# VHH binders against o13842: the designs that were tried, part 10

Target 1, 320 residues: o13842
Amino acid sequence: MYETRDLTGNAGKPVDTNPWPNNSKIAVSFVVNYEEGGERSLLYEDEGFETFLTEAGLMPFPNRPVRERSIESCFEYGSRCGFWRILNLFKKHKVPFTCWAIGQAVEKNPVVVGAMEEAGCEVGSHSHRWINYEGVPPETEYEHIKKSVQAIQKASPSNSAPRSWYTGRASLNTRKLVCQVYKDLGLPQPFDSDEYNDDYPYWVADPLASKPGAEDDKGLLIVPYTLEVNDMKYAVAPGFCNSDDFYTYARDAFDVLYEEGLEGAPKMMTIGLHCRLTGRPGRFRGLQKLMEHITSKEGVWVATREQIAQAWSAKHPYKA
Below, E stands for the ipSAE of ESMFold2; O stands for the ipSAE of OpenDDE; V2 stands for 0.75 times the mean of E and O plus 0.25 times the DockQ between their complexes.

## First folded at step 2 (VHH)

Design b2d (framework vhh_7d4b_2; at its last look DockQ between E and O 0.01; V2 from the best seeds 0.00; counts 0 for: pae E 20.0 > 2, grease 28 > 24.2, placed apart)
Fold by OpenDDE, look of step 5:
Structure b2d (fold): chain B 320 residues (1-320), chain A 123 residues (1-123)
Amino acid sequence: as target 1 above (320 residues)
Amino acid sequence: QVQLVESGGGVVQPGRSLRLSCAASGFTFSWYAMGWYRQAPGKQRELVASITYSGGSTNYADSVKGRFTISRDNSKNTMYLQMNSLKPEDTAVYYCAKDLTGWYSDSYPFDYWGQGTQVTVSS
């Protein structure tokens, strides 16, 4: 499935002049990554503490097989404060987001799932642990996928399984394993967001098909994600130095896409968020300003990724 | 426990063919890329061919390209190496190998090896 790359895509052509409801000129997807409690720690039998997307940035010392309570505490801020600050903002503006939740994190704080559902947000899966799955045996990853789905479903007041999938630091095994787990659990096929390569959703062959184009090939929908319009940049160098950097970049991205929509090529925009990052007061101002900017424009559809997937699939069904 | 058992080796004259087989057990065979290595006396072990989990992609050393064909039957947990137009320089112990991480052997090293089967090409 990953043996070849499609570097052409739509070759610069608009795929659909009116893909979204109410003739919207842009579909905006906010994504909240809920990872707190799933990060690396000796507490969870990992070999060391988390070094990815922390307040420390680049660590001045190598990772060691010790617990780093300062890092753990920073993650806890995400779940204790940051998450709720973000959720309240979306409630205030009456728009939804999609959450990609780490299964283990949900197990440790299941109340967040109900809160999101009540607010009209979508809860997707971020796998079970917030780790790099590259190099992880597929049998282990299979179990993590399964556990994450079950954890989210269990925490859901509606007993809803996640339909949106994003691993992030995925392996080449991930896509097929995800589809396999869902099939084994008797759940509908999810859509996949472990791609960053397009402004539109698109289809790939069903990883579980006997072969691409076969009768049993039902396709797999890809809803692309983003690593640049993403508050992860607060934790990388050179990255965002303050909330104005984040706001300005996101605003500019929105304006460009919105203008293209006005010109007859409505696309989707993704904004990535993390509870412990944007959730901090000093960074939160950027998101507030962005929300005000986006919601002040006409013809903007702020949607869950599932809604985007549904809208796209309705007009662009998979053709094997 | 992971087991890889090679078979099909032997002594042949130059220009002849052999077909090696590797019987795999102890892991989900269809989830892993597989490969063949060989080691000649006094030389380092080298990759001969690799194949992805589904058999959709293959890779060959330049020295065997066009002569060797790697394949697999996931229903039988078996990998094969068809060796045609054998040359004296193909003489080596051939090892079946399992990919460390999963689907694609081009990204990660192999971790499990069989005991090997001797292939001798001589006049």
Scores: ipSAE 0.319, ipTM 0.728, lowest interface PAE 1.8, mean pLDDT 93
Fold by ESMFold2, look of step 2:
Structure b2d (fold): chain B 320 residues (1-320), chain A 123 residues (1-123)
Amino acid sequence: as target 1 above (320 residues)
Amino acid sequence: QVQLVESGGGVVQPGRSLRLSCAASGFTFSWYAMGWYRQAPGKQRELVASITYSGGSTNYADSVKGRFTISRDNSKNTMYLQMNSLKPEDTAVYYCAKDLTGWYSDSYPFDYWGQGTQVTVSS
């Protein structure tokens, strides 16, 4: 499926001069990663403690087979405090986000799904565990995908299965396995966000088709995500030192895309957030400032990834 | 909509003082660093003074150090510039500005600048 790369895209040409509802000049997707309880721990029979995107930063020493309660405690802040602080901000501004929810994290704190639904937010899937799936056997990854869908649906008061998908640390098999699980469960194909390579949705061939362009090729919609407009940069180097660093970077990214929209090329933007990172009070001010900036502009559509995918695909159907 | 309204400009003789005010609305004033800029005819707009969101730190152009004092009152959503010992070289339109750090500070499509207030130092 990844035998070639598409380095061309639309070759710099405008894709659509009015792709969004109400003549909006930009579609903005806020994403909240809910990962707390899915991370590596000896408590869950993992080989070590979690070292990625923690308050400990870059760890030059190998992980070892012990519990690291300080790291676990920092994750717990995300589920106990940070998630709710972020949710309340979105409720105050009456705009939605999409959540990448880890299935195991949902199982261990299911109340967050209902809270997000009540607030009008979309609950997508982040797979079952928060681990690197490169090298995970395909059979195991299939079961994780299925279990995450079922965990989210079970926790959902409306019995809703996730429509949006993001693995992050994916294998070359992930995209096809996700589509296969959804087909086997009788669910519509999800919208795939495991790409970082454009400022609007685009179609690729259905991974389950016999070949690209065949009669069984129903397409797969890609809704790109981001690693740069993302609060993960609080926890990596070089990264954000304070909340103003996050705010000014995200504001400038928004302003560039908004200006392009005013000039006739409306696009989408994603902002990635983590409960345990931006949910900290000192970092939270950056999100507050960004939210105020974005919601003060005319012609801005803050939407879930499902809403963006549906609006785009209605105007740009797949042609196999 | 962000609005910044400057006041306190005028015509004054050298050696005298003026106090400029900037009334802010349409945003959460206490979250943002603020600044005063000035533009004389035929010159580029230049930073005069800046102040952090809390008022805890200030910066000044070399040409005004010791003569000008920037301050803010977050409870009134107002920033001030006390200009003492005015010189003819200080003659300019003075603008208050919101959040002008970064490469987009001068090319933003919205009015993050006030309309300006004229300060004229002349005999």
Scores: ipSAE 0.005, ipTM 0.472, lowest interface PAE 10.5, mean pLDDT 90
ESMFold2 (binder alone), look of step 2: mean pLDDT 81; pTM 0.824
OpenDDE, look of step 2: ipSAE 0.005; ipTM 0.266
ESMFold2, look of step 5: ipSAE 0.000; ipTM 0.395
ESMFold2 (binder alone), look of step 5: mean pLDDT 80; pTM 0.810
ESMFold2, look of step 7: ipSAE 0.000; ipTM 0.115
ESMFold2 (binder alone), look of step 7: mean pLDDT 81; pTM 0.827
OpenDDE, look of step 7: ipSAE 0.010; ipTM 0.263

Design b2r (framework vhh_7yz9_2; at its last look DockQ between E and O 0.06; V2 from the best seeds 0.00; counts 0 for: pae E 21.1 > 2, unsure alone 60.2 < 65, grease 27.1 > 24.2, SAP .678 > .668, placed apart)
Fold by OpenDDE, look of step 2:
Structure b2r (fold): chain B 320 residues (1-320), chain A 122 residues (1-122)
Amino acid sequence: as target 1 above (320 residues)
Amino acid sequence: QWQLVESGGGLVQAGGSLRLSCTASGFTFSWYAMGWYRQTAGNEREWVAFITYGGSTTYADSVKGRFTISRDNAKNTVYLQMNSLKPEDTAVYYCAKDLTGWYRDSYPFDYWGQGTPVTVSS
């Protein structure tokens, strides 16, 4: 599936027709990663404590087979406080976000799914555990994918299965396994966001097709994500040192894309968020300012990724 | 495990009406776009109508204003109400399921039922 790379894309050309509603100049997708309760811990039979995207950043000491309560409690803040603070902001501004939820995290706090649905947000899947799936046996990853879908669907008051998929630390097997699991469950094909390489959605060959371009190749939709307009940068070095860093960077990204939209090239923008990071008061101010900036502009469509996928598919069908 | 079963076809006089039904099983019906195709012997299967999971409908120009597609998610059924039928509407009609669940204009559907024949006499 990854035997070749498309390094050309659209070759700098805008799309022929604006896929966004009301001739919007930009589609903005906020993503909230809900990971709390799915991170690594001895409690979950992992080999150590979580070291990725923590307050400690890159720790000067190696991981150990011990429980680190300080890390666990920081994650708990994300689910107990940060998530709700973020959700309330979006409710206040009457705009949605897309959540990528870890299955295990949802099992431990299922009330969050109903809250998001009530607010008009989309709940997608982040797999079952928040781990690196490179090196994980495919059969294990298959089960994790299945469990995450079932956990989210079970927690959903509407019995809705996730249609947005993002593993993040994916393996080369992930895309195909995800499609296989959904097929096996009798669910519609999800769209994939494990790419960071474009300002537009785009199609790739269906990983379950006999071969690319074959009669049974009906495509797989990619809705690109971002690692740079992402509050994960609070936890890396160099990164965001305060909320102004996050705000100014995101603002600048928005302004550039927005201007391009005004010039006839309306694109999509993604903003990545984590409950335990942006959810902290000292960082939350940055998101508040960003929301005000974005919603103050004309022709801005703040949408779920599912809405973006639907809009794109309607105007740009897959052609094998 | 996926199944689509069409019914309601038959012989009708020009100007008459028929209502086709397609009952689905084996998948989450409410999440898929559904459609109808028709095919005559020796010709390619042509698109007739589709309805998204959200209920939006689209029709081929040849049937617009005469045919209506609808769905009942509680019954896992998609319908095609055909009014003002013409001899040119004579074909085998196939119920179709969108593989991805996303509507696509050119290649929206790829899973089919066995079809139900419709004959419109002059």
Scores: ipSAE 0.006, ipTM 0.272, lowest interface PAE 9.9, mean pLDDT 91
Fold by ESMFold2, look of step 2:
Structure b2r (fold): chain B 320 residues (1-320), chain A 122 residues (1-122)
Amino acid sequence: as target 1 above (320 residues)
Amino acid sequence: QWQLVESGGGLVQAGGSLRLSCTASGFTFSWYAMGWYRQTAGNEREWVAFITYGGSTTYADSVKGRFTISRDNAKNTVYLQMNSLKPEDTAVYYCAKDLTGWYRDSYPFDYWGQGTPVTVSS
């Protein structure tokens, strides 16, 4: 798998039918990453403390085998305060988000799943731990994938398994392992978001098929994600210095895609959020402004990734 | 594009049973929650039963203990087993998809079949 790269996509041609409901000019996917409790810690028998997407930025000695309570405390802000602040904003505006939920984080605070379901949000899976899966043995990664699905389903008042998937720091085997776990559990293939390379969903060959194009190739739907319209840029350099940087960048990205939709080429947009980052009041102002901008426009469909996947694939079924 | 076809309705004596079927096409059936509704002339459709894509079920109070919803994903079919039927159950029964809160405000409205009439005589 990944022996070649698809550098062509649709070669700049718009998709030939608008799949979005109500003839919407853009489909907007807000994503809330719920990672708190899944990050690296000596408490979880990891080799050190978490250093990625923290308030500390680049640290001179990041791999010390100790606990760093200040970083752990900042993650706890995400689960204690940031998640709820963000959820309440989405409830106020009556629009949903998709959550990338870490299985272990859900096990340690299961109430968030019911809160999201009550608000009409989708709870997808972010695997079991918030770690780099490059180099994790395949059998261990398989077990993590399975545990995350089971943890989310167990916490779900509707007993719903996640339909959308994002690992992030994935291995070359991750996609096939995810599909294998879902097959083994008797669940339909998830919608895979471990790509960043287009403004609409697209099909790839089923990683479990005997070969691409074979009779057993039922396809896998990719719903691309984003690393640039993403509040992670508060925590990486060079990145966003303040909430207005986030707001103006996300607004401008929205406006470009919205204008393309008005011109007959409606697409999707993803906005990535983290509870511990945008949940801070100073950064939250940027999300508030963005939400007001987006929800004030005609022809905007704010939807979960499952909803986007279903609407798009109904108009564009897989052809092996 | 999407189609739902209900069948299995008919005339039945009070206390009897019927099994309704709804066969789906044009969408990936196993991805969606499914429901049954019923309607009498001049009234709003009322919800009867619901089944998630994972098989969890919920029922209206008026049918609890008498009706059972089930699904067969291999056959793209949802069923409603109706036992101990009463004259008050007389209605046209409709199958629908996407009835969960997951689809709130995301689609213009639920997709409906043509319905299958059920008449329960006293």
Scores: ipSAE 0.000, ipTM 0.122, lowest interface PAE 21.1, mean pLDDT 88
ESMFold2 (binder alone), look of step 2: mean pLDDT 77; pTM 0.779

## First folded at step 4 (VHH)

Design p1 (framework vhh_7d4b_2)
Fold by ESMFold2-Fast, scan of step 4:
Structure p1 (fold): chain B 320 residues (1-320), chain A 123 residues (1-123)
Amino acid sequence: as target 1 above (320 residues)
Amino acid sequence: QVQLVESGGGVVQPGRSLRLSCAASGFTFSYYAMGWYRQAPGKQRELVASISTSGGSTNYADSVKGRFTISRDNSKNTMYLQMNSLKPEDTAVYYCAKLSGYYRSSDWTFDYWGQGTQVTVSS
């Protein structure tokens, strides 16, 4: 796995000139990252507190093994307020999102899973902890993947296991371990989103196959993510200062992909959101404007990542 | 809690039309994409048509494009498949399906399926 890098893709040509339902010109995936309660803390026997992707990232903090209540409460805003504000917007517009939920965060606030299911949204897995998995032993990462899947399924009123997988800061072992855990739990293989390299779903060889292209190779579907159209830029350089910065940037990205779709190259677009960032009232205005812009256009399909994966795999089944 | 009930199947001669209906209950119908699968004896199930939450987006298998039309009425919690110019190769059991991972599923593509309705085109 990963012995070579694919720098060629489809050589700039559309894979399919009509990949989406009803001749849609773009498939739009809103992703809500539900991370609050899964971040680093001395409460969880980590080395210290977490500041990454918060307002705290704009200011220095001592590198000491202490708790920082100000920053803890900034994370808590996401689960207490921001998540519910975002969910209510999507319910009002009757369009879904996909949530990538950290297993430990779900364990600490399981009611959010049932709320998302009631609203028609998808709950995927963001692994168990909001940490970098590079250098984590494979046996430890296997247990984290298993705990994440089980925590989400336990919190689900419909007893649904997550179908969409995203780690973010994944190790080179993550993809194979995820497939192994799902197999060991008797679950259908998930869709993997730990790639940023294209604007279409695509197949890779099954990590559990004896070799690529073998009889036991059933494929693994990749549904790419983005760091470009992502509210993380409120917290990191080059940055967004206000809601109009986010709106203008996301709108322009949507318009480019939508126009390419009108010209015969329909694609998917992802918009990444965090409950504690865009869930703040001032930043939230940008999401409201973006939602109005996107839903005002003809030929736009706003879908869960699972729905996108299902539509793609039905039209483009894996060929070993 | 999720219930999908198909109707409208039957026996017809080639070139005729049938309209299948799927009545849904136990979930907020307007929030979920829906689809139709079919399965002929000895073959695996295949997606025939799918429709988005609003009905604004549809997709069809190449074998049925131009002949079949999928639609939905969210006020009645009902989905339809209008099948025109039927061919003997369209003979199969047709299944209504909910396109979401929020319910227990036995399939890669759909998370809940109805009991099916038989369509037979004389050959």
Scores: ipSAE 0.000, ipTM 0.171, lowest interface PAE 15.4, mean pLDDT 86

Design p10 (framework vhh_7pa5_2)
Fold by ESMFold2-Fast, scan of step 4:
Structure p10 (fold): chain B 320 residues (1-320), chain A 123 residues (1-123)
Amino acid sequence: as target 1 above (320 residues)
Amino acid sequence: QVQLVESGGGMVQPGGSLRLSCAASGFTFSYYAMSWVRRAPGKGPEWVSTISTSGGSTSYADSVKGRFTISRDNAKNTLYLQMNSLKPEDTALYYCAKLSGYYRSSDWTFDYWGQGTQVTVSS
């Protein structure tokens, strides 16, 4: 029923003193959450509206199931302005990001997928809807996973299915259902990012195996994500007040991991961004400063999560 | 499994032309900028050309600018290098290379290399 949690990891020791290409001392994963059009709204036949991770938290709203155009427009800023501002920054610096794309958001604005592919960015899946999947029936969640994969692939000029997966508010069934959908669609197993517990990729048992360590256990690669170095803290207390707060915090996290890399323990770092949050001009300045800081350092690899997963698995294949 | 297979090399006289091809598999080709890199006898690797994910942007080493044209066909997962007005100095083993993100490093490296295709320019 419940998996035992691994509290030890690698017991504070480096897994590899040179895990990254080009002798890099840190792998940096920028993540852009593309969620606008996938949030709760009566416009999408949900039972209410969403205020989570918007400026709308500062406005009084009636507690009843109505459409709120103010809130709708807060999300629309992400797709109309913030996404493009962020993408243009990455294009200017010629560095990639990985997108967590909500399937329904992609269906409503498919042009973003081709734009990201043109820029060398990875489009991963953030499931179909921007909701909490706890309590969703497994058959419904299975269909959401399948719809998300198909929506992203359909919007892709290269007809590419997402290789990286992140649900966020996942159910206990999510990991197994994701692996099952990918198997049923004839796709290679995805890289799972629904963990926040380490600074490097690691393997877990294949959730489709008869039991952990069995002959049919092919493993599943985890590429950890972050809630810590994440612009969501602009929207939740005690969070970031201004762009310098975000910049200083993210810079310090980068510097610590980079210094550990120089001392023989190279790791990965993730920076989580939202189109409607950091995409706003005042907050965006912090991302510009962070980009300049990160790209100024020798031995830094800015990569997609797929690239990080492939580099790691090539050097550290699964052992049952 | 990432695989890059180069072809199209051979022997040619000065002033001649060759077209190199690189067949890519095991990754989403359209997501990555691609490069050609060459290694001349007794020398280290020299970058030749890079093309953006869509093919809309290209860059070239000064030594080949105006003579070489890089292109790609994302539907066929293939990278090309059209080489015109070949010189003896262009003699090298030519590699197709996949770039894996952004590197801030003084060292010249790529994350994936093919086996290469030999180009010999001699009279």
Scores: ipSAE 0.015, ipTM 0.362, lowest interface PAE 8.0, mean pLDDT 87

Design p11 (framework vhh_7pa5_2)
Fold by ESMFold2-Fast, scan of step 4:
Structure p11 (fold): chain B 320 residues (1-320), chain A 123 residues (1-123)
Amino acid sequence: as target 1 above (320 residues)
Amino acid sequence: QVQLVESGGGMVQPGGSLRLSCAASGFTFSRYAMSWVRRAPGKGPEWVSTISGSGGSTSYADSVKGRFTISRDNAKNTLYLQMNSLKPEDTALYYCAKVSGWYRSGDYTFDYWGQGTQVTVSS
């Protein structure tokens, strides 16, 4: 692997041309992670059960590789209730989000893809399983990536393959394998969101190129994600205790980036959400308040990640 | 009661092969993931490999990928580790372990361990 770390980015300078349509001061990306049915479980022939990012952390579960109905039902809340509550909010405000869907979760509940398309939202891939891909053999991960793409495309009424990619707990092989799968399937190269290092999209060398800057290097677009403005903090210490904690933090982050946009440095902001976390009524109130705050401001562009990628690429094409 | 009994260890030349076995009893073997964990002289325990209860998924430490193969025979309640292209660095006491929790590949918790079987890779 020839991917290295760029500590300079834009060197604190604003981009030469506002990348966003209608001279918008900020692009806002809401991401809904659709993971329920893709988590570790003996039901899916895994080695044990998953408690990460659930209310299960509040209960004394035995540390045993068994099925736990309480844990299973915590995940099911996301697919049964939380997803639909979140989708209805975005439909009410007439703004889109990007859903990163786990392939296995889609296989178990394909109706969510059709609902997203009907609402004018984007469906991206969150790989096949909601697991850590560190240590997974490359050939196994390749098959997982392929299964994920195919599951989403099969569930799509328009037969659309996902363009946005996010693994989360990615291996060092993931980015190259994703590009290889898309090439092998004859699909347009996806853009990758497994970075947390900037408030702008940016380019990296194509992982399939012979070397960075070579004739065959056509670049790969990165659209950064967030672990900071993310409802996972309801489940991870020292995190969020209530909906006002989430709302206050996300609002302040939005306000800072929006003010920088007004001063001539328009950027993007991402808000990460999980169906079983923010989809719960008490936490959902914070998202409602945030949505009202964001949509009340002039010069704000709420967009899918694909729309952001397209807008950025048009103004800032890859230079090898 | 749960029992795990390892066998198949021994001395082998570099580049050689060994097959370890673990006989399990006292629990529904097919329902639980199983791991191999090793402890080299003067070092702490190192996770080697895990296999799911059905045998449908496997994971390996980077140090053994391509050389070791984990497998199981649920009808015989037996776990195996086929070790090929052995290196002096593979010298360790190898433990069979019943998986009690899993967050990510290589991050396993175990509730029962065997007594271990010694593998020595030397001329």
Scores: ipSAE 0.000, ipTM 0.112, lowest interface PAE 22.4, mean pLDDT 88

Design p12 (framework vhh_7n9e_1)
Fold by ESMFold2-Fast, scan of step 4:
Structure p12 (fold): chain B 320 residues (1-320), chain A 123 residues (1-123)
Amino acid sequence: as target 1 above (320 residues)
Amino acid sequence: DVQLVESGGGLVQAGGSLRLSCAASGFTFSYYAMYWGRQAPGKGREWVSGISTSGGSTAYASSVKGRFTISRDNAKNTLYLQMNNLKPEDTALYYCAKLSGYYRSSDWTFDYWGQGTQVTVSS
């Protein structure tokens, strides 16, 4: 039978009134999606090209089995310019982000992993290709997960494998396959971010256990992600038209969660960014303003998803 | 090579005002959030105020909110603290600082390069 959905969570009650280090009132997770070079293209032997989450989505490009150089160059802006602009901002403010890195994109531009590691950022996995994994055979998806982990580790100067995982367009098999690959590679269990349903980390049953709650169930920690406070809305209608739209929305979301933290319910907040979207100068202004707003407040912890996961799990270990 | 030089302290009577300045050098001032902290006799250091890179956002400790105003002049690489309606409990050595490491304004993870400027408020 299919696993049912938990619609209750913690029924609106705080799980912990002081979950974060140094009495912090909010944990802020900035996420940078590094996808350029992993998208659908005839250059990579796919059946067509990708327009999703680019300026090309505003123009009628017939989906044909051809290369579209204009669209290819829209993705290239992310790796050539946008990534470096975003990284430099975080370096100037001395705060980290977590990267969702597509394995194939890393293979084509491995220097970004070392740059992030030097800056104190976390490099997580975004699987191997930027595609929908629904309908992909489990054997093929297993190999993609493995290739992604190995590509990131190979590009890492410290030989570090990704601790955090995010697929996005996941199959029903993804969570179990990710845990299996990590086990098969002798790596610690990853933190899974393929959920959008809460403002706290939480535990689910280990997908490799014989049954939920069984003696072999070690749990799996979920660190929720966001489609809400996400610059993808610059490319998805109805969404953001200008940098002030993104800034105002993200600022208001931060203020609400921060105020709830001051009132005894500290939470985490995620902000999703794409190198080719917010990395463009006009949109980048909104991120600069948001960074200034967040870093001006007392009791704010800007952290990697791995740091958030470790802080949470240390205080709230899994119980079947 | 990073240097912060505080000035403007002195002796003032309760209800009076002082303006502190911090001259910054050795780094790109406009790229860092800046802070004022203080240490009163017989007490630990406490955070007083913070200001964003552009000056567009400010924060204050509850003990000084409404009385103190933090500001900056990026063209002059200078941080200011306007202190009004001073109280004897504001007596302290005042330091300016730039952020270093993880942003947690509730703890003392800031870089301090100044020797501080003494503020004494008489009753």
Scores: ipSAE 0.000, ipTM 0.155, lowest interface PAE 13.9, mean pLDDT 87

